# Ledger of designs, part 2: VH-VL binders against CheF taxis protein family member MJ1615

Target 1, 255 residues: CheF taxis protein family member MJ1615, of Methanocaldococcus jannaschii (q59010)
Amino acid sequence: MIDKSSEIARFSGKGILITPKTLEKPLLKWEKLEIILYKDKIVFEFVDKTIEVGVEDIEDVGAELPKKVIDIAKSTLEDITYHSSIIIKSKEFGNVMVGFAPETSIYGKAPIDNFLRKLFYILLNKKEVKILYNAGENSENTKWENGFLTFIKKRIKDGLVTKIEYRLVVEILDNEDSKIYDIFSNIKDVEIEEKDVDGEIEPVLKILQVKDGKDIISYLYTKDKKVRLFILRYMVILLDYKYIGILRYLQETVE

## First folded at step 13 (VH-VL)

Design q4 (from p8 with heavy chain Y100L)
Fold by OpenDDE, look of step 13:
Structure q4 (fold): chain C 255 residues (1-255), chain A 123 residues (1-123), chain B 106 residues (1-106)
Amino acid sequence: as target 1 above (255 residues)
Amino acid sequence: QVQLVQSGAEVKKPGESLKVSCKASGYTFTGYYMHWVRQAPGQGLEWMGIINPSGGKTYYAQKFQGRVTMTRDTSTSTVYMELSSLRSEDTAVYYCARGLREDTYGLYYFDYWGQGTLVTVSS
Amino acid sequence: SYVLTQPSSVSVAPGQTATISCGGHNIGTKSVHWYQQRPGQSPVLVIYEDSERPSGIPERFSGSNSGNTATLTISGTQAMDEADYYCQVWESYTYVFGGGTKLTVL
């Protein structure tokens, strides 16, 4: 039995299990789906099946659904404008994509985003990274710093309502003052570049920001390719930096 | 200042329909969801449904499906709730309540309420 | 259906701290909101997103949410705080209210 006390988040709506085999079957359909997120695992409860995998078995988030799947959804769902996906490695089913959409379109993408915020927290929080901050102007004096990804609480006033936003940042480990780099705000461009990281040539994220009218270039390195992917997905999905730099390549034309 | 002003009290017979209005002012009307919540005498609050800022989409509680219709008039900044096939159990104070802005951040609470409209259903 | 459970009534002396609980399965994973309803009046939002206060709400109102219980706390309770209090969450595309708690200031 699943310990419900460890539940982090839940998504309720419609979903579809996509495998290479199911894509060939005419009976592929959207059905009721509950996605339950825990600290260490994610559970997909369909009507007739349940898929449980570890968080480490999540391979991708927010990948575009196949056109065929979208077409099926259009015929069976009220509105499929808002949807997302999670790709997982399942022992039982292999690599599968779970598409999911809200029960109703009344809230737009909010139900998805709210769930994905928690998912990205689980996927990215406290992940170790190296950062070369503001390397453009002071490249000679900049060194790689060890840090970790963390989420900070930010209050945003929007009219009569104050909203709480959790923002991804890089916190430096060797700083008594808890130095934080906000490298995910005001992003102008993102690309991958090979750089020397501790004597090895590695692919790193090059992030171009605009701060106070000036361009700031920072580099972010992580050993885990999935973490890098999730950062990019986070940027596209939750920060709405789609079509910026390499982020546009994460976008697939479904039409 | 945000204000939600509802129509006056009504007395209805079983089988009839009620239509309550809620006029909004003091904010950008087209930017916010609107909800209807009712409260039977001496009872708690019961959510009825939601209408989006444009008025083009609604979602109703299952209990009221098929009987409730919510509409929105942007020209008058007014939201309407119609409930048909009234029963004695529909006797309640009906509230309009402002929901969240239509944005990427789903806020699922009500920050402003109308003064309420008492509807009495009796034979 | 998701159910929120509140005590039917809570009594407190003036100046003392009132605590109103709202129980729900894994409610700590949800955002809880609280409404005050004085007799003959409309509900008023007093806490949103577990612990946030709207403008105009006194600082004596606070909220917390963890595990299976959300809590509304009113410190230095005043006569004017006598009201019904409702907790509320969003679940399965429905807005769910607790049964309400009548707070009496003795």
Scores: ipSAE 0.698, ipTM 0.868, lowest interface PAE 0.9, mean pLDDT 91
Fold by OpenDDE, fold request of step 14:
Structure q4 (fold): chain C 255 residues (1-255), chain A 123 residues (1-123), chain B 106 residues (1-106)
Amino acid sequence: as target 1 above (255 residues)
Amino acid sequence: QVQLVQSGAEVKKPGESLKVSCKASGYTFTGYYMHWVRQAPGQGLEWMGIINPSGGKTYYAQKFQGRVTMTRDTSTSTVYMELSSLRSEDTAVYYCARGLREDTYGLYYFDYWGQGTLVTVSS
Amino acid sequence: SYVLTQPSSVSVAPGQTATISCGGHNIGTKSVHWYQQRPGQSPVLVIYEDSERPSGIPERFSGSNSGNTATLTISGTQAMDEADYYCQVWESYTYVFGGGTKLTVL
């Protein structure tokens, strides 16, 4: 028997499977949902169905729910004040969106965020990237550095307790000394720009930061479009950069 | 400096209601969740419910649904817990306990506790 | 309902290491918190998020969590450590406590 992967995280609440077919229905009911995250797969346990897909089949995280779903929820007084979504490519259902919300809004979006932090870790950790750090506008003289995404621990004191947060950073490869670029803090603007990456024109993330009163522009390239998307989603969802640059139009920009 | 001071002990009869208060001080009252936890004599801790910082939302343990009401008065930095239809089994020390500050990252533990309020339900 | 299982009692001699277990299904995927309750007193948070110590809690208190068991460890146990200890997790939007463990320092 192949050893089952250990559970990494779980979201408990309510959810809705959104497909073209379900959207045609006049009533969309949210039902009990358990989302279980493993290293290699994600499982959606609804009341009467279970959807299991590989992590590689996660297509999007945090996409907005269709307006119809929101409107129906409002009309039926379903409390989805806090909600999110995961788009998956299912063998059985094709590309589908799973909307999910906490059972109660009492905890705000914390239950969602807590789960998504783990999810983004799985999706982004150790992903290879190239970075132009602190590059001037259109500076062609800066060489791309090879690195990977990683999460570092940040400790924030709050009274009696210290909160530990994991923050996404870029770690440079092939250095004797670990070089880390914190490009996901103090973000002023985010754009997608076409740049030459190793002789090819590629879309890259342009991240404008403000550090010590100075503007710092960095470019981040990833070969995997999904990784780029997940980075953007991460910035919106977990770093709360909802209205920064293209992030405000993430849905339109990425699609 | 954080303090949660609860009301004094009470004796109640079956069928009556209890209302315990918890006055908070030493921190921004409206920034934190408050919980109620009870402990029957010689027994363990039992979570009763939670009230959000604004006091506008509550969530109760299933066991107490329909019987417990938590309220919050921001003007006095006081949280109240009312339990109706009291039974002998409701005899317990009732604690208010502070949850962590409301943020996007919920930490689900209690960092400060009141001194407890003994409520005895006896005929 | 989610259940946390603790031993009813643990005894240690002064200076020895006390270990209190908290069992729960896949508890290692959860954040476990520990409370100390001395006789006649309110509970006090002694470990949060598996292994973090609040300020003021002695370093002899430590915690771990993996698999199906969380563990509170008290090294160099002192008389003052005699108390009931409760593990706690968040599950299904509720707070779940273990049954408590009475630690006796002999």
Scores: ipSAE 0.714, ipTM 0.866, lowest interface PAE 0.9, mean pLDDT 92
Fold by ESMFold2, fold request of step 14:
Parts: structure tokens; C-alpha cells; sequence
Structure q4 (fold): chain C 255 residues (1-255), chain A 123 residues (1-123), chain B 106 residues (1-106)
């Protein structure tokens, strides 16, 4: 009742609970799964088990499923072409991976991606960052700007049809006029680099964009390494960047 | 210009099958979903199922599972819907309707509709 | 199954604003689409994605969606707007229509 009133998103389909222990069992099986997202928690409803964790206990999204799990799906499900995963930290069981796939592949990735858009909004929106936008390879004479991640509405015109997309950007906190950097469009390369961030050497994302034939090199710092991971996952999963830079190692499919 | 032209009205007896065609023109046939929606006399709209003309994959509403079959012929840009074991309550206007195919966003609406095909099922 | 609830009819005087509701549990988390069906005609899309108008649909048609209610609004209602109106969502791999609302322009 209360939980349905606060529900933000729901995924219905097939799922599988994966731990090192379950991978060794002979009866590992995909089964009916509902995933329900709330503002502060996520719930996984399997046939005989319900797992609930706070959103702060989500460790990863879209990690590659083990080969055994994919092989089981190929023999028991209609189609495993479209699938994803969520890793959660449970005090009782340690890290737990939940694999999931849609009931039918006729709608493509859309059932998964629509759910994951809501999830990434929860994981990334309003997270604090520092940015060096369009600073080039050597940027020692520039200062980091303080900002936060936010999603802006973009209208994408495709012939006579308008699609409404929400795209991740960086908004600057320390400016009276507020600036928005569209750092996640037209990406040609992404790497992790060590860089001086206000006196401390920290890992940062180095992002190469090409706009109107010009190279734009920017650096993005997040204090929380999970936020950095979620940014990279967002790029792979929802922006469909596949084999550029470090994103090569974050692909979610075995094939 | 998008156009969906359906086959003509039919009169059927209980226990028979119906098969309605929907010929598409003015767009890339295999780039869009095709749906079937019916409307009984004086009643509302009822979704029956979807076909992806690229590859022929289908998904049917539970109510029609086991009685409905949707197929396509990409050489003629035509979708077919067959409904078997007809009853009098299957009397309806049957519409084909086009949906956008988007593998990452849910564009779950019908932007163009056929003219409708009346199928009457009576003893 | 997911249910969409619409009033059976709405009456409005010419020039006034008509509102047609579409009720559903958590419908505000879904994309709502609206169709107009004139007597003897096929449905025509008038609003998609809650509030977007297809090309050729007059600006007097607008839509909103929040909480448990989506609303189609027709301002400056004209005699030609007299029709049945259906809301529609996608839920769990299926397409669901409301029962329809007959708009009468008196």
C-alpha cells in the first residue's frame, strides 16, 4: 500500500540470484522476478524470496553475468540477448548479484533501459563533482570548478516524431549565472588518470569529446568511487558507448 | 506518406477462423512494429498483440494466447492476423496500427491506424 | 491486470474547456497516450508521452500526468472535437486502454 504509493519504477521479467555458493549448485535457475525501485531502497521479489536494500547498498549495475548463468538462460529462456545485472551488498550474504532479462525480447532493450534510467537518476542525480571543462591535455593553469551531476530534458527530433530524453550533465555550483557542461555527448575516449585535485592526487575521468571537428578534453572528479563507476556504467548501458577507452572493460554481454 | 490498408469485411460462423491483412506503404516496413487492436460494437479498444516485421517475432495479449497468430510478408509489406475458434463475442472491427520500434526507449503508442475491418460472427 | 478508469461521458459548451481524466495506480510513472475516435472513424493519436502533440493536432489539446491521474484538456472546445477519447499506457509488456470517454459539445 505505502510502498506502491512511493514506487518510482518497476521491472518485470526473469531473474537469477548469484553468489559464489549458488554458482556451484546444480539447480541454478532463472525464475520470475519483480524489481521495484523507491527513492531510498530497491526490492527484488523472486518466487520464494524477497531482498530489500537501501540504494546506498547498490555496488554495481550492468556487470557481466557469469558464463554458466548465460548458458542456463540460452537453454531455458526465450532469448537472453537483452539482460543486465545489479550487485548489492547484504549484511547477511555479502555481495549478491541479481541477473535479469525481459519476459520477451520483442521490445529490445527498452524494458531494461527504462528501468535503469530511473535507477541511474537515483544513483547520480545531485552528486557533487569537480570539473575541468575543455582544459586540454595539460591543465595546470586552470582551477577545478565545483558542480553536481544533474539530468536535463532534451528534445530529440527524428523526422516528425519528438523523443524526450533526460541526459546527464554537470551543473556548476560556484557561479551566479549557473553553467551547464554537456560532457557526456559525442564521447570519443574515456580513461582514468591521476590528477591534482585541489592539492591531492586523485583518480579522475578524462573525457575526450569531438564537437564540430574540435577535440574537447575535460576531467571529472568524484569523491565517491562508486559514483565514478556508475557514470561509466551509464555511458556503456544508456549512452551505448562500447569499445572506447576504458569502457572496453565494462561491457555487460558475453557475446 | 504512411498508409495502412486492410482487407474487406467478413462474415463468419462460430468455430471458423478469420484472417485479416494490413498492407503498409510510405515507410520502411521492417523498421516499425505492427499491432492489432479490436473494437466490439459499442465498446472500447482492446489490444491483441504485436509483431516485429523484421524477423517476425510476436507477443500476444493473454486473452488471445492460443487463438491468435500474427505473420508478415516482407516482400509485400503486409501483416496478417488470424483468430481461430471464433465466437459471437469476436464480432468487432479489427484495426492494424503502427508503432515505432526503439530498442532503448519505450515508444509505446500507435501513430497510424488502418481503416478497420469489420468481422461479424453469427450463426 | 493494470486498469485505466475514464468517465463514461463529459459534456461541455462550445468555447469552454473540457477535461477528461484517466485514473490508474501510479500512472504518473508511466507514459500516457491519448486517441480521438470520431463516429465511424479510426482512432487518431492526439497526445503522446503525456503532453506531446503530433503534427497537425491543434494547440488547444494538452495533456498532463502525475500521481494516479492523467488528464487530457481541450480548451476552446469546438463541435469538431465531439468524439470518443481513449487513454493508453504500456504495462508489463502489454498495451492497456481506458474504457473511453464520450465528449459531447452542446
Amino acid sequence: as target 1 above (255 residues)
Amino acid sequence: QVQLVQSGAEVKKPGESLKVSCKASGYTFTGYYMHWVRQAPGQGLEWMGIINPSGGKTYYAQKFQGRVTMTRDTSTSTVYMELSSLRSEDTAVYYCARGLREDTYGLYYFDYWGQGTLVTVSS
Amino acid sequence: SYVLTQPSSVSVAPGQTATISCGGHNIGTKSVHWYQQRPGQSPVLVIYEDSERPSGIPERFSGSNSGNTATLTISGTQAMDEADYYCQVWESYTYVFGGGTKLTVL
Scores: ipSAE 0.705, ipTM 0.871, lowest interface PAE 1.3, mean pLDDT 89

Design q7 (from p5 with light chain S51T S55E)
Fold by ESMFold2, look of step 13:
Structure q7 (fold): chain C 255 residues (1-255), chain A 123 residues (1-123), chain B 106 residues (1-106)
Amino acid sequence: as target 1 above (255 residues)
Amino acid sequence: QVQLVQSGAEVKKPGESLKVSCKASGYTFTGYYMHWVRQAPGQGLEWMGIINPSGGKTYYAQKFQGRVTMTRDTSTSTVYMELSSLRSEDTAVYYCARGYVEDTYGLYYFDYWGQGTLVTVSS
Amino acid sequence: SYVLTQPSSVSVAPGQTATISCGGHNIGTKSVHWYQQRPGQSPVLVIYEDTERPEGIPERFSGSNSGNTATLTISGTQAMDEADYYCQVWESYTYVFGGGTKLTVL
């Protein structure tokens, strides 16, 4: 059953619609944009056009904007320092990229990141995964655990200020007991490797963490390749984990 | 000991401009946003705008766009707010208020306030 | 354009619990902050991030936020708590206050 359509998040700012047709236009421009996120859909409201797709039709988040689009922003917007993108699949136009930037840069990247946190929640929450937690380099005899992605609230007290962080984790269900693996914190390195997952060789994330001076190596598998893409984007964009293994994989597999 | 000390009360005539100062002490001036909020007699709080003292970038509430100007002097740790083309409904207490500069999580509240500056606009 | 709605006044007897509501569309998805303004004084932050208390604010002040309503709760209300209370959010690059609630302790 489809949940009632109530707004989960909204981004207000400047946007640009990027398709093969719009890239040919001599008057391609950035214009007012509202992006409205619901549980099951996302809506892009431009000045004279509205585009609505289901969240299952989101193909990428944070892909680099074409040079022409950035050049237009530099000549027409006051500041393009902070920007991002969402790629959606449209029945009518194929893949469409929406570039967006905040109304003002005075708040830094927080307006974009606050919206993207809600978007990644929708894209990642409750997605099924398999994990080998703290299995080390040689994990051939370790059994994969079934779990799902979820978000936990962390309170970070820094002097007189408490910062609230929602951090992606893996939850394991085992006979009504649950465990939380916080594999997305204290990361030292990430690679994408081929590994046997229940009899099939699959791409997995190899995550190296350092906690209390000790190395912890875990492997994370997602059957859905879009979920893997969104995990990597989440790590780069919101956690600032810009490791060469991630960046190379994104360059080689994203188009 | 964070303190925000504002300039004294003013009496103005319609059509004039007001300029209120807010001197900050007890913290790194360029590390926090400064805001201006006003309160008409017997009324609630109304946000007017924000300045980042690092670089001087501003953003104003749409109601005041074109009439308000916020500036700062980093050498004296002072923020200024100027409101032009005054009307009687601009009679209010004007507050400066400090906000965090946070570019990851967006901490959007006012943790310290100045003592307020009463500006009366009358014929 | 985003509107926060507060009751104009709330009255409680000393020692009782006061609750002050702040209504807004989908306010449960936003971070709500609360300010106390005693007569003739500047506002003071009493709750931030829905539930967090700055240093120096008594533990009898607490907050919650879900759905379309955020709530400031003052337990064991004292005469010194008599003040105006404002809720506030950030929305679309602007700072929005509720209309304020006068708490009377009698």
Scores: ipSAE 0.709, ipTM 0.867, lowest interface PAE 1.5, mean pLDDT 89
Fold by OpenDDE, fold request of step 14:
Structure q7 (fold): chain C 255 residues (1-255), chain A 123 residues (1-123), chain B 106 residues (1-106)
Amino acid sequence: as target 1 above (255 residues)
Amino acid sequence: QVQLVQSGAEVKKPGESLKVSCKASGYTFTGYYMHWVRQAPGQGLEWMGIINPSGGKTYYAQKFQGRVTMTRDTSTSTVYMELSSLRSEDTAVYYCARGYVEDTYGLYYFDYWGQGTLVTVSS
Amino acid sequence: SYVLTQPSSVSVAPGQTATISCGGHNIGTKSVHWYQQRPGQSPVLVIYEDTERPEGIPERFSGSNSGNTATLTISGTQAMDEADYYCQVWESYTYVFGGGTKLTVL
C-alpha cells in the first residue's frame, strides 16, 4: 500500500520497461505510465504492473534509450520525440531501465523536465561534497572545503510573471556567512580528473566556468559515485550542457 | 501590450460548424501556446484544447476529440478553433487564452485571455 | 478524471478577508493557478504557481497550496473583487478548472 500523502512529484505519460528480456521481443510497446516520486521511493505504475524502489536504488537518470527501442518506436510511429529514462535496481527485475515519454510531444520536454527537477532535488539536495573553488591548475596548495549541494531559488521576471528557478550550488559548511559557490552556471567545460583529496587520489569533477571574462576552474569531489553521476546528468538534462567535455561523453557512451 | 482579439459573436444551427478566430499581438506569436476555453452560460470554464507555437501539433480534451480543430496562421498571428456538429450544449462563450508553457519551465497556466466569442446554437 | 472542488459562493464584507478553497486529491503536489472573472468579462490570472502574483495584481491577493487544498486569500476585500474565481491545475495533459466560486462583497 502506497502512502500517497507524501507524494512529491508525478510524471504522467507513457513508458517502457527495458530489460535484456524485453529487448529480445520483436515489438516493444509503450504503455501508459505514471511515475510517482516520494521522499524515499519512486513508483512506476504501468498498466499491468507496478515497480517500487527506494531512491537509493536509482542508478541513473537520463541515460539514452537503446537504439533498438528507438528504432522500434520509429517503425511503429510511436511519438517519443521527447523522452528520458531512469535506471533502477528493482527487487523483481534487477537493474532495469524505465523509458518514459510524454503522452504527447506538444509540450516538448517540459513534462519530463518538471519531473526530473524534483527528482534531482531528491537525489542531490544536501549531499556532502568537497570543493576547490577557483583553484586553477595549482590546486595542490589549496585545501578542500567541506560543503554540501543545495538548491537556491532564483527569480526571473518575464512580463507579467516571475519564473522561479532552483539552481544547484555548493554551500560551504561551518561558515558564518553561509558561503555559496555557484559552480553550475556559465560552464565552459567539465572533466573528470584525479586529484588528491585528503591524502587519497580520487576522481573529481573539474568544472571550467567563465565569469566576467575570466576562466575559473573548480574541483568538486563526492564520495558517492552516483552523486557525481547525478550531478553530471543534472548538467546535461536541466542545464543543457550537452556538448561539452565529459557531458558529451556521457551522451555518446550510452548511445 | 499583449492582446488577444477574437472574432464576433455567431449564431449557428445544430449540425453546423463554428469557427472562431483569435488574433494575437504585442508579443512573439510563435513563442507561446494557445488554448481554447469555453464557458456555457452561467457555467464554469472548460478547457477544449491546445495548439503549439508552430501550429503543427494540437491536443484536445477528450470531450472534443473528433469534433474540434485548432489551427494557427503565423503570417497573421491568428489562431482558429473550429467545432463541428454543433449542438445546443455548445452554446457558450469561447475564449482563446495564451499558455505560458515552455520546454524549460513547464508552466501550465493562462496568462492572457481573449475577450471571448459568444456562439449560440439554436434551431 | 481529476476534479477540483470549490465552494459555490463566498460572501465577505468590505475590508474583511475572503478565503476561497480549491480541493483536489494531492493538489499540494501540483501547481495551482487562480483566475478572476468579473461579470461579463474574461478571466484574469490573479495567482499562478500557488503563490505568485502576476504584475498588476494587488498584494491583497495571495495563495497557498498544501495537502488536498489550495486557497486563494483576498485580504482587505474590496467591492471590485466581487467576481467568480476559478482554480486551475494541469493534470494528465489536461487543464482542469474548479467549478468556480462566486465572491460577493456585501
Scores: ipSAE 0.554, ipTM 0.822, lowest interface PAE 1.3, mean pLDDT 91
Fold by OpenDDE, fold request of step 14:
Structure q7 (fold): chain C 255 residues (1-255), chain A 123 residues (1-123), chain B 106 residues (1-106)
Amino acid sequence: as target 1 above (255 residues)
Amino acid sequence: QVQLVQSGAEVKKPGESLKVSCKASGYTFTGYYMHWVRQAPGQGLEWMGIINPSGGKTYYAQKFQGRVTMTRDTSTSTVYMELSSLRSEDTAVYYCARGYVEDTYGLYYFDYWGQGTLVTVSS
Amino acid sequence: SYVLTQPSSVSVAPGQTATISCGGHNIGTKSVHWYQQRPGQSPVLVIYEDTERPEGIPERFSGSNSGNTATLTISGTQAMDEADYYCQVWESYTYVFGGGTKLTVL
């Protein structure tokens, strides 16, 4: 097992700490920031302060920055064309937002995405879920299956090199053979619906996919609301499904 | 086939400027980053800077800030690197190197290299 | 500044396995790339993303990366493999090279 103290990922760039108190400060500025991700914690190293929280205290990823923070960047000619945020739970201030941006925009959003891919891995990998796959065809006979979120590697040849892509999927481990459901590709719509899950009415993700010209509806349940949120954030940020179903509202709310 | 063809060797005096060209062919020029890396005689590789596919953005190593300028000409599929205020220490083989088309997955390496351009700075 | 440390030289007999190390703080969390440079020639990418081999690179070339050390391994080393080898990473928007290792095939 990887030592919990081992660094998993690092983001280098600039950042801003957003609290009710800091927003009232006239000299709030974007500062040098290092974000260090571990298996069990995330560390924000500013020039004169360090914030450390457990991964369980991460509340949101990719929320839109407040207008004031954007205006500050403009006024100081700070290039934050590409930026993101992490919201963490603070004992003192409640939810605290850390905005961050690359040192340079030359790579576009890539530095952010690279870091967030690893973050989402930590947040989503091996999370328990229930899935009702392809419920549209045999809705009466389809039962909830127990599974886990997992990331699989896809290799795509591109000239001299092979690109490695990680894809989120649902893995079912009930039998000797593992079954994988790819429910995060070719998404047409994402909604939240109430479904009976093991005798209780629960909110679940409804995912509409188009495969081979056919619509496939799957339902995904997780007990943890944060996991559900992170799945949605993953869809928006890393899969670029910004304008479909509930994801549209999520984007509008946070951007 | 991807090819990066650089301009010929140059001899310069201290205080002068050098400008090396790199003509790209065999691929979509506007789809890839381009880098410049130099190598002093008997020394290792040293990254100088990067220019994005459009040519609109550059980022230089701190050591060369203020002295280096990278440009792109899309019409000729050529990248240029200019280094000013030359010193004897700038004597090196200068390479253009193509970056990967996408940085989405942290692919920060050089897959193709030019043949190199020797620039000698001597009084 | 981030520093990559390579041995200055490695010697191997033909047919034997050559191992070149690249040391760096938490390098296992980074993607390491390797370049071969024969005398008087341009560098050539031989390993990217720790373990991946570009098209045209022989299977005898392999890479690994964990902890504080990345390793380039050349099995069944041939005379043509005699070259300088450089490891490279991306750190803080800078491309960092190791000092290079001269591989001699005896």
Scores: ipSAE 0.582, ipTM 0.828, lowest interface PAE 1.3, mean pLDDT 91

